# Designs tried in a protein design chat: VH-VL binders against N-acetylmuramate alpha-1-phosphate uridylyltransferase (murU). Part 33

Target 1, 242 residues: N-acetylmuramate alpha-1-phosphate uridylyltransferase (murU), of Caulobacter vibrioides (q9a2m1)
Amino acid sequence: MSQAPKIAMVLAAGLGTRMRPLTNDRPKALVEVAGKALIDHMLDRLVAASVETAVVNVHYFADLVEAHLRAREAKGLAPRIVISDERVQALETGGGIKHALALLGEGPVFVANIDSIWIEHAGAAVDAVAAAWDPERMDVCLMLASTTESLGFHDTGDVFLSADGLVRFKDAGEIAPLVYVGVHICKPEITADGPDGPFSLLPLWKRLAADGRVCGVAPEGLWMHVGDPQAKLAAEARLAEA
Key: E = the ipSAE of ESMFold2; O = the ipSAE of OpenDDE; V2 = 0.75 times the mean of E and O plus 0.25 times the DockQ between their complexes.

## First folded at step 15 (VH-VL; framework fv_ozuriftamab)

Design s4 (from q1 with heavy chain S55Y; at its last look DockQ between E and O 0.93; V2 from the best seeds 0.00; counts 0 for: pae E 4.7 > 2)
Fold by OpenDDE, look of step 15:
Structure s4 (fold): chain C 242 residues (1-242), chain A 119 residues (1-119), chain B 106 residues (1-106)
Amino acid sequence: as target 1 above (242 residues)
Amino acid sequence: EVQLVQSGAEVKKPGESLRISCKGSGYTFTEYYMHWVRQAPGQGLEWMGGINPNYGGTGYNQKFKGRVTISADKSISTAYLQWSSLKASDTAMYYCARDWGSREYFDYWGQGTLVTVSS
Amino acid sequence: AIQLTQSPSSLSASVGDRVTITCSATSYVQYMHWYLQKPGQSPQLLIYDASNRATGVPDRFSGSGSGTDFTLKISRVEAEDVGVYYCQQYHSYPLTFGQGTKVEIK
């Protein structure tokens, strides 16, 4: 039972090209779903989990994102905000964390994509990930959802989860029952040896998983990926029913 | 430079067995999945299946399952596609293609192996 | 299986023309990719995840769309762009391709 991380990396540097035309005049982070910005949906979850600091990377419409975050911070509706500046180049998931290592400090961190919105059925999903976290046993703990009980994700799935909590990534052409929903806990220093520039976490995760160092948890709930306007409408419809 | 080099053209009769190969170079072979895609003469592209060359895990298009076997030898960075019994309808160009591994797009392709099956 | 239908099946353009190819899916698709197969060659990746140009692909190529409707555009077609274009989905297995769009130059 290790302590939950108090710092989070919020990944908000994506271009959001699939969200066009909604991102013609704003970043994806500021697109509203059910009257609330995508980034605010995530920040609310992090605040509820007692996260004290949010490191947020910015790229596309960076100034708008910063202004929005500062306004929320001033109102006490966000953690302490630290900006990771990626205006020069978007660095993807792994590159973004590596770039922000000095800002993230020592110890495990939450990593959160802003693309996921979910309805909880049995407690806070972020707390479930924190409860499963064991730094002696694992280097990464993934939040997962069933492909049959989620919206907007590919049907092929991403991973299998063993009874003891170990994650196995699916093989080529294999169907897996669970998808990664864009939230996890990790030791951020795992990215330190990554290449310069942009890179994905996935190859790193696969290596770690082979060593038995990637675990996961699949909390009860409905997860919705908001990656395009159609998915946005679907998510809003489901939220309205809740 | 990433390269996928496939074995040469094959001329076979119905009922014969065949194994064609695809050798990867310029990258870590075990860190990328390999897929096979066929193209019948004058037709489009059809996905057959793929393999994780690190552990040998495979997935198939149900249309081809049981008729073909995908395998790999990671010691020589080579993937294989094989038939136990060829049919005339197996006449096609066969491509191996490297999978990025996250969103199942194919960023590198072999030059293709033409397989002709006729009586 | 998810079926992909491209439009048109074939077109003839003059050098410098704007070309538009569409790909329609029978159901929702999270990821769509585009390939070009030049005459006598292997397919090559053009666009991944609807709108990202692959390495070495000229900026005259662009992709857009989401859900069930996707589009590939060539702003100024060149002679070297002749071939068959394919869309490909990653959402469910089996992976599937569109029937192809043949592009010729007048």
Scores: ipSAE 0.839, ipTM 0.922, lowest interface PAE 0.6, mean pLDDT 96
Fold by ESMFold2, look of step 15:
Structure s4 (fold): chain C 242 residues (1-242), chain A 119 residues (1-119), chain B 106 residues (1-106)
Amino acid sequence: as target 1 above (242 residues)
Amino acid sequence: EVQLVQSGAEVKKPGESLRISCKGSGYTFTEYYMHWVRQAPGQGLEWMGGINPNYGGTGYNQKFKGRVTISADKSISTAYLQWSSLKASDTAMYYCARDWGSREYFDYWGQGTLVTVSS
Amino acid sequence: AIQLTQSPSSLSASVGDRVTITCSATSYVQYMHWYLQKPGQSPQLLIYDASNRATGVPDRFSGSGSGTDFTLKISRVEAEDVGVYYCQQYHSYPLTFGQGTKVEIK
């Protein structure tokens, strides 16, 4: 029932240390997979879902990220880019969203990492997340993938989904069928009461899930986490087959 | 200040039961997983299993499944490791360790409980 | 289960030496962590997710690597760095540790 978000927070501030040596001279967001920067893979998916503005946080090699994004805009490519500057201190996912609250405006937003690439088997995955969004029922809606249809993610999974789409985070030592793949919709104000400085979203998500406020969808497809150089090569090989 | 305080050393005979404890303080006990790690004399570390103390859900290393029970009492912020019948091979140092996220690393450890099983 | 092999199993170093410890996994590991167990003490977290120093860990400790091969370095070892270093994986259950690397300071 609700309208898809037109604003996305794109998380590009990470150090990318697992991607070394590829990240010795560039941020992870600018590492290429199949000739295309990771951030551009994600921005193109968001544009296909009608995102008009991306708020991109920057820290490691921030000038390079900004220059890349300005060059993209100069070519006339959507979306509009707004920079959330974290050069002084990396804030992690929760801290980054809180820092950017004034830039994100009113209403729900997409939040996207830059290091997931996927092949769609049935319909657009980002649209599936938006279709499930209902602010009366949820504060967060996660894009999820099956551990058996994903590469580069851990085998043990993150969450279970109920028949009505409620998320339960797994117990210690439990194997869950689904993993979070780095795209969600949230009410960004859920971060407003978080600590000053860096913090992770995961404790907040677990609290919200205990109140029944975290939902998710698992669109059909193949998800690839590009977390290190070996994973980059595997993703390129799989894309070449598709 | 986060602290994990374990119960004292135990000397037992084979066949006896035992429950050892780990009390967490300085944080919200139910928001973190608690795990048990064994270190046999002169040996390395071995993960035994863990618990989500909010709901009581447990997972075990298959080597220990059926041999120990992991439980928690969230009203007193305490996790437990329990044997119904000890064996001499259970002689080891046992640590509790806290896990704060889905990446399952142990940021705080208890002081250890030495369990000696012999006669 | 994913087995982790550390190299070397033991070493002796002088204060100020550079120390390098490796951890090799039998298969791909998404998350690798490092701990130090000082003599008579509980293990303590040094490095999580291959390269992130835990709170309060001095900058002489650094971690690197991905996939199956991981490295812990101490750039200038100090007397307090004596103990056994363990790597630990999270990719598949059971969680496993390396066999340990004993570091003695001369």
Scores: ipSAE 0.317, ipTM 0.755, lowest interface PAE 4.7, mean pLDDT 91
ESMFold2 (binder alone), look of step 15: mean pLDDT 93; pTM 0.949

Design s5 (from q1 with heavy chain S102A; at its last look DockQ between E and O 0.92; V2 from the best seeds 0.83)
Fold by ESMFold2, look of step 15:
Structure s5 (fold): chain C 242 residues (1-242), chain A 119 residues (1-119), chain B 106 residues (1-106)
Amino acid sequence: as target 1 above (242 residues)
Amino acid sequence: EVQLVQSGAEVKKPGESLRISCKGSGYTFTEYYMHWVRQAPGQGLEWMGGINPNSGGTGYNQKFKGRVTISADKSISTAYLQWSSLKASDTAMYYCARDWGAREYFDYWGQGTLVTVSS
Amino acid sequence: AIQLTQSPSSLSASVGDRVTITCSATSYVQYMHWYLQKPGQSPQLLIYDASNRATGVPDRFSGSGSGTDFTLKISRVEAEDVGVYYCQQYHSYPLTFGQGTKVEIK
């Protein structure tokens, strides 16, 4: 019923300090897993979901990220790339989206981290998020994974889902069955009233969830958070088995 | 300025009840979690549990589950730690600590409440 | 529960010394944080998520590491850096702290 977003915000501005020494001379987005940069893994997934344009924020080693993405375009690979420049100050997730509002245009967008890799067991996961999107019912739709079928994520989880797909964030010290895996759809204007500097999406998500405006889906698969060198090696080992 | 102000020191006997408090100011109390951390005399830090003040939902370190109750009154921005029957081994400094976000670290701490339980 | 072991348990340093404190976990930890408890005070956050300095923390403090092995460094200790340093994990409940590293200044 709702059309899948054609634009994605790709969050590539992080310092990647837990990936050291691999990030001493490059941003995390350009760290390779199985011979392919993390950002390219995510861009390929977004293109498979018919994303036409990626707005990519940059900060740490920003010139290297830009050069990589222009080389990708020169090879004729989708999507089109637009740079959201955060060289002066890293803005965090909410601040980054707000800063990029004019670049994101009108309508819902995907928002994607670069540090999740996954193996699909039952169809395309990004398409499942788009299929659940309904702007009359929600402002945010999260891609989620079971903690028991995930690697590199904390084992306490983040959220519960109701039978009708509503998200509840776990309480303090509570164990939840699902973790957010770094891809969602949102109405980017939800960030418009935030501060101009750095801020996180999480408080905004919690307010929206209290109003019943945050939904999610948990597609089947194996989910790997590539947050450090040990996690990179583990992800490569699992990809070699596939 | 974010501040967490705890109730004063307590001297109790084994078997007595006690409730200590932690009042948050300088931020929206219901937007953050509150945790309790104990420090026995001359010892390190031990997480006891936490509460979401907005929902009242709690989670406990299994070691303390059934021994203490964590609660909050959001109308007065106050969290509580309560025992129905104190033991001498409950003698410790008790801190409240605020959890700002997803990575579960404590960015602000109360001044501590010393609880002494002896006969 | 994930057990955290700090090394050394205690040290004595002169002003200007470099200090290194390690924290080893019994299993993989996604998030590691560091606190300083100065004498007679509450703990205060120094480093979150292995390497990020909390607001107002001087740049002589740095954190590094991932997985099971984490390090806090003080590049040039100052007299006010005395106290007990603790690491704390978030990967599994219960949240746990290291046993502490007492730093004294001569």
Scores: ipSAE 0.760, ipTM 0.894, lowest interface PAE 1.3, mean pLDDT 93
Fold by OpenDDE, look of step 15:
Structure s5 (fold): chain C 242 residues (1-242), chain A 119 residues (1-119), chain B 106 residues (1-106)
Amino acid sequence: as target 1 above (242 residues)
Amino acid sequence: EVQLVQSGAEVKKPGESLRISCKGSGYTFTEYYMHWVRQAPGQGLEWMGGINPNSGGTGYNQKFKGRVTISADKSISTAYLQWSSLKASDTAMYYCARDWGAREYFDYWGQGTLVTVSS
Amino acid sequence: AIQLTQSPSSLSASVGDRVTITCSATSYVQYMHWYLQKPGQSPQLLIYDASNRATGVPDRFSGSGSGTDFTLKISRVEAEDVGVYYCQQYHSYPLTFGQGTKVEIK
């Protein structure tokens, strides 16, 4: 097994428009779920996985995000924080990684959005992804969850997972049993040939998947997508029961 | 420039077979999914199904499953919608629409093919 | 199937007026999109993912909402905005559209 990445890209540059009115005066990253900021839920998971550096892209309310991160860093409650400045333009997932390539350095990295909160049932989910990671076999390893055992995700799903760990993206109008929950390991250089400006990772993943270079793991647990106020309340209710 | 060009209007009788086409240009045809949406006269939009032109994989609205077939020929960047046996209730405007493949919104539409089925 | 109900079904506005169209879903919807079908034309994408304007769409159009309630707004309606507006969900299959909102200019 290859060593787990020590660097993570934390995607916190989204506008969070669907989270309104909660994002009228703050970025989505700083919206609290069960008394903890969304970004802190993710940072706690990364710290637990022994991530040493977190590259965080910022855009909407960038100064607030940066100040929050510096405060946590100073308290020893976060990895070393490196800011990827997207104040000029949000670059989406692929564009954000490409923009941050010099900051991410050489080697595989975690990529984590801040939209998912989960309850673990059989160990750390981040560790499961790391354990499945094989740079000789794959360029991307996706964290996945069952559509029937998750909250707040679309029912159509995203992908199928073979017994040997290969990911197939669903066809048009097809229902897939698994959904991408916003965390993966990748070789960040796969974004190097992407277009200038904002772009999504999805087209790149589909190309790589066709070549058998995208794998995935579906750890046991309950994943909750927190993309709007209703989903936030649902997530808080489930966390209170745990 | 992305364009979806559909075949011309059709006038048919009940029981006849029909295949209409949608040709994509200005983009890589196999990297985007194609869907079919119908609109009966004076009515709203109804999703029929879609296809991944690269794999040939299809999905259907259960309302239409078994009555229509969606296919594609990627060598000529063309998607098809076909009936083995038309009904009068199939009278409608039929649109092909490109799907980016992530969250299935339709960013480009064909000009529509009017299909009229009457005795 | 998830049903989408738009309100109103039709409206008449003067040029320069503010127009508001709502779309209500029978259950939670993660992704909602909006289209305009001008008279005699194919539908065209206006808003994707509830609030993102499609390429070429004027800034007088805006989308908002989440969960089961979504809204399309036109800040200053123009003559060229005449047509039928549709919401569309991508949460579960089959994909479904609202019944449409017809917008006319006085």
Scores: ipSAE 0.830, ipTM 0.917, lowest interface PAE 0.5, mean pLDDT 96
ESMFold2 (binder alone), look of step 15: mean pLDDT 93; pTM 0.949

Design s6 (from q1 with heavy chain E104D; at its last look DockQ between E and O 0.94; V2 from the best seeds 0.82)
Fold by ESMFold2, look of step 15:
Structure s6 (fold): chain C 242 residues (1-242), chain A 119 residues (1-119), chain B 106 residues (1-106)
Amino acid sequence: as target 1 above (242 residues)
Amino acid sequence: EVQLVQSGAEVKKPGESLRISCKGSGYTFTEYYMHWVRQAPGQGLEWMGGINPNSGGTGYNQKFKGRVTISADKSISTAYLQWSSLKASDTAMYYCARDWGSRDYFDYWGQGTLVTVSS
Amino acid sequence: AIQLTQSPSSLSASVGDRVTITCSATSYVQYMHWYLQKPGQSPQLLIYDASNRATGVPDRFSGSGSGTDFTLKISRVEAEDVGVYYCQQYHSYPLTFGQGTKVEIK
């Protein structure tokens, strides 16, 4: 089907303080794993899913992110890059999407962190999320991984899936089998009524899930959260084994 | 202004029941999780469990499962910690603590309820 | 359960001193948080996710570290910083705290 988003919001505005000292002189998005910047790992996955435009938010070392992305464009590499400037204030996930609404256009978008890397065992994971997207049934579709098939994520999980793919967020102190791995599709206008400043998507997702509007898929593979220097080394070791 | 106000100190005998309360104000009570943390005299902090006040769903530290019940009444923005039969070893300060629901840190704490259980 | 060991268990500092407190975990921890419990008070959040200062926490407090080893620093201690400092992990349940570090100001 032709339902896959052509636009992605790429969240690159984070301070990356857990990655210190690697982030003392660069943003987390430009930290390398196996010789390749984190943001390039994610952009390549999005291009493989036919994304044509990436809206990238910037804050910490914003000039370095922009220079990197201009160099990528100069090499003729997809996707087209549009900058969402957050130099004045980091806006968090929800605030960043709301701030970028005019740049994101009409229709659903991918939203991607830059700090997940994965090895696919059966098909393209980003395509699996797009295949599950149905705007009549959902406002958000999450990419999920089993806690037992992931590295660098907490072992308590985030969510349960019902038989029909609906997401339930875990309760306080509850262990869930699936973790959100930093890629989703959403209708970006769900952020329109949020505050103009920083806010997280999580409370909004919980409200939407209560209305049955959040779905998810758990493609087969190994997911690695690259949140700190130890996690970077673990991810590189696992990629070398693939 | 976020406030967590707990019920007053309790002096009890072993075998008695007890329910202490924690009332949240200054925020939307059902959008945050509530946890209970105990501190025995002269000791550190120990997580007991938590509740999602919106769903009523709970999770417990296995050490306390079966010893206490955590509940909430969202209509009055109040969480509860309850014992059916107190022991002397339950003598401690008990705190309620608010959890935004991400990364399980406690951004606001109640003033504490001292529970003394002795003959 | 993940056990957290703080070092030192106690210390005495003068106003203006640097104070360093460490927290070591028995296994990998994705999220580490820090609290201060002043004498006679409930705990208060200082640092979440290893390095982020909570709202209203002075910039003399900083956190760092990842994996199994985490550090809280006070760059220039003040008299009001007296109390017991605790680290707390979120990676697995049960949530656990370090045993505490008592800081006295002389």
Scores: ipSAE 0.725, ipTM 0.887, lowest interface PAE 1.4, mean pLDDT 93
Fold by OpenDDE, look of step 15:
Structure s6 (fold): chain C 242 residues (1-242), chain A 119 residues (1-119), chain B 106 residues (1-106)
Amino acid sequence: as target 1 above (242 residues)
Amino acid sequence: EVQLVQSGAEVKKPGESLRISCKGSGYTFTEYYMHWVRQAPGQGLEWMGGINPNSGGTGYNQKFKGRVTISADKSISTAYLQWSSLKASDTAMYYCARDWGSRDYFDYWGQGTLVTVSS
Amino acid sequence: AIQLTQSPSSLSASVGDRVTITCSATSYVQYMHWYLQKPGQSPQLLIYDASNRATGVPDRFSGSGSGTDFTLKISRVEAEDVGVYYCQQYHSYPLTFGQGTKVEIK
């Protein structure tokens, strides 16, 4: 089995418009769920997985995000923080990774958005993704969750997962049993040939999947998407029961 | 420029078969999904189903499943909607609409095909 | 199926007026989109993912909301904005649209 990546790309450059009014005076990354900032929920998971460096892209309220990260770094509560500055323009998922390629260095990296919080039932989910990672077999390894055992995600799902770990994206109007929860491992150089400016990883993933180069893992647990105030309240309610 | 061009208006009788078409241009046809949406006279929009032109995979609104077939010929960048047996209630404007394939919003629409079914 | 109810069903405004259209869902919706169908034309995308303007859409259009309640606003309505507006959900199949809001100019 391959060694787990030591570097992570943390996607924190979103506007968080659906989180309004909570994001009127702060970025989504700093919205608190159960008394902890969204970005800190993710950073805690990355630290637990022994990630040494976190590259974080910033845009909306960039100075607040940066100040928060520096404070945590100083306390030893975060990996080494490297800022990917997107103040000029938000570059979405693919564009953000491409923009940060020099910062990410060589080798596979974790990519994590800050929209998901989860309760683990059978060990660390991040470790499960790392354990499934095989750079000879795949270029992307997605963390997945059941649509029926998750909260706040669309019921249509995103993908199917074969017994041998291959991912198939659903067709138009098709219902899939699994949803992407915003965490994966990839070879960041797959973004190198993407267009200039903002672009999504999804078209790239679909091409790679057609070549059998996208795999996934669905660890046991409860995943909660926190994309709006209602979802936030639902997540907090579930966390309180745990 | 992205364009979706649909076949012309149809006048049919109940029980007849029909296939209408939608040709995409100005983009890679196989990288986007295609959906069909109908609009009865003076009514709102109703989603019928969609197709991945690359794989041929389809999904349907259960209301229409078994009554219509969605297909595509990627060699000529064309999607189809067909009936084996039309009903008077099938009278409507039919739109093809391009889907990015992520969150099923339709960024480009055909001009519509009017289908009239009457005795 | 998730039902979407728009309010109002119709309205008449003067050029320059502010217009507000709401869309209420019977259950939670992760993604909501908005379309305009001008008279005699095909629908066109206005807003995707609740608040993002589609390419070429003027900044007088804005979208907001989450969960079960969404809103489309026109800050200064123009004559060219006449038509029927539809919300559309992507959360579960089948995809569904609101019943439409007809906007006329006095």
Scores: ipSAE 0.838, ipTM 0.923, lowest interface PAE 0.6, mean pLDDT 96
ESMFold2 (binder alone), look of step 15: mean pLDDT 93; pTM 0.949

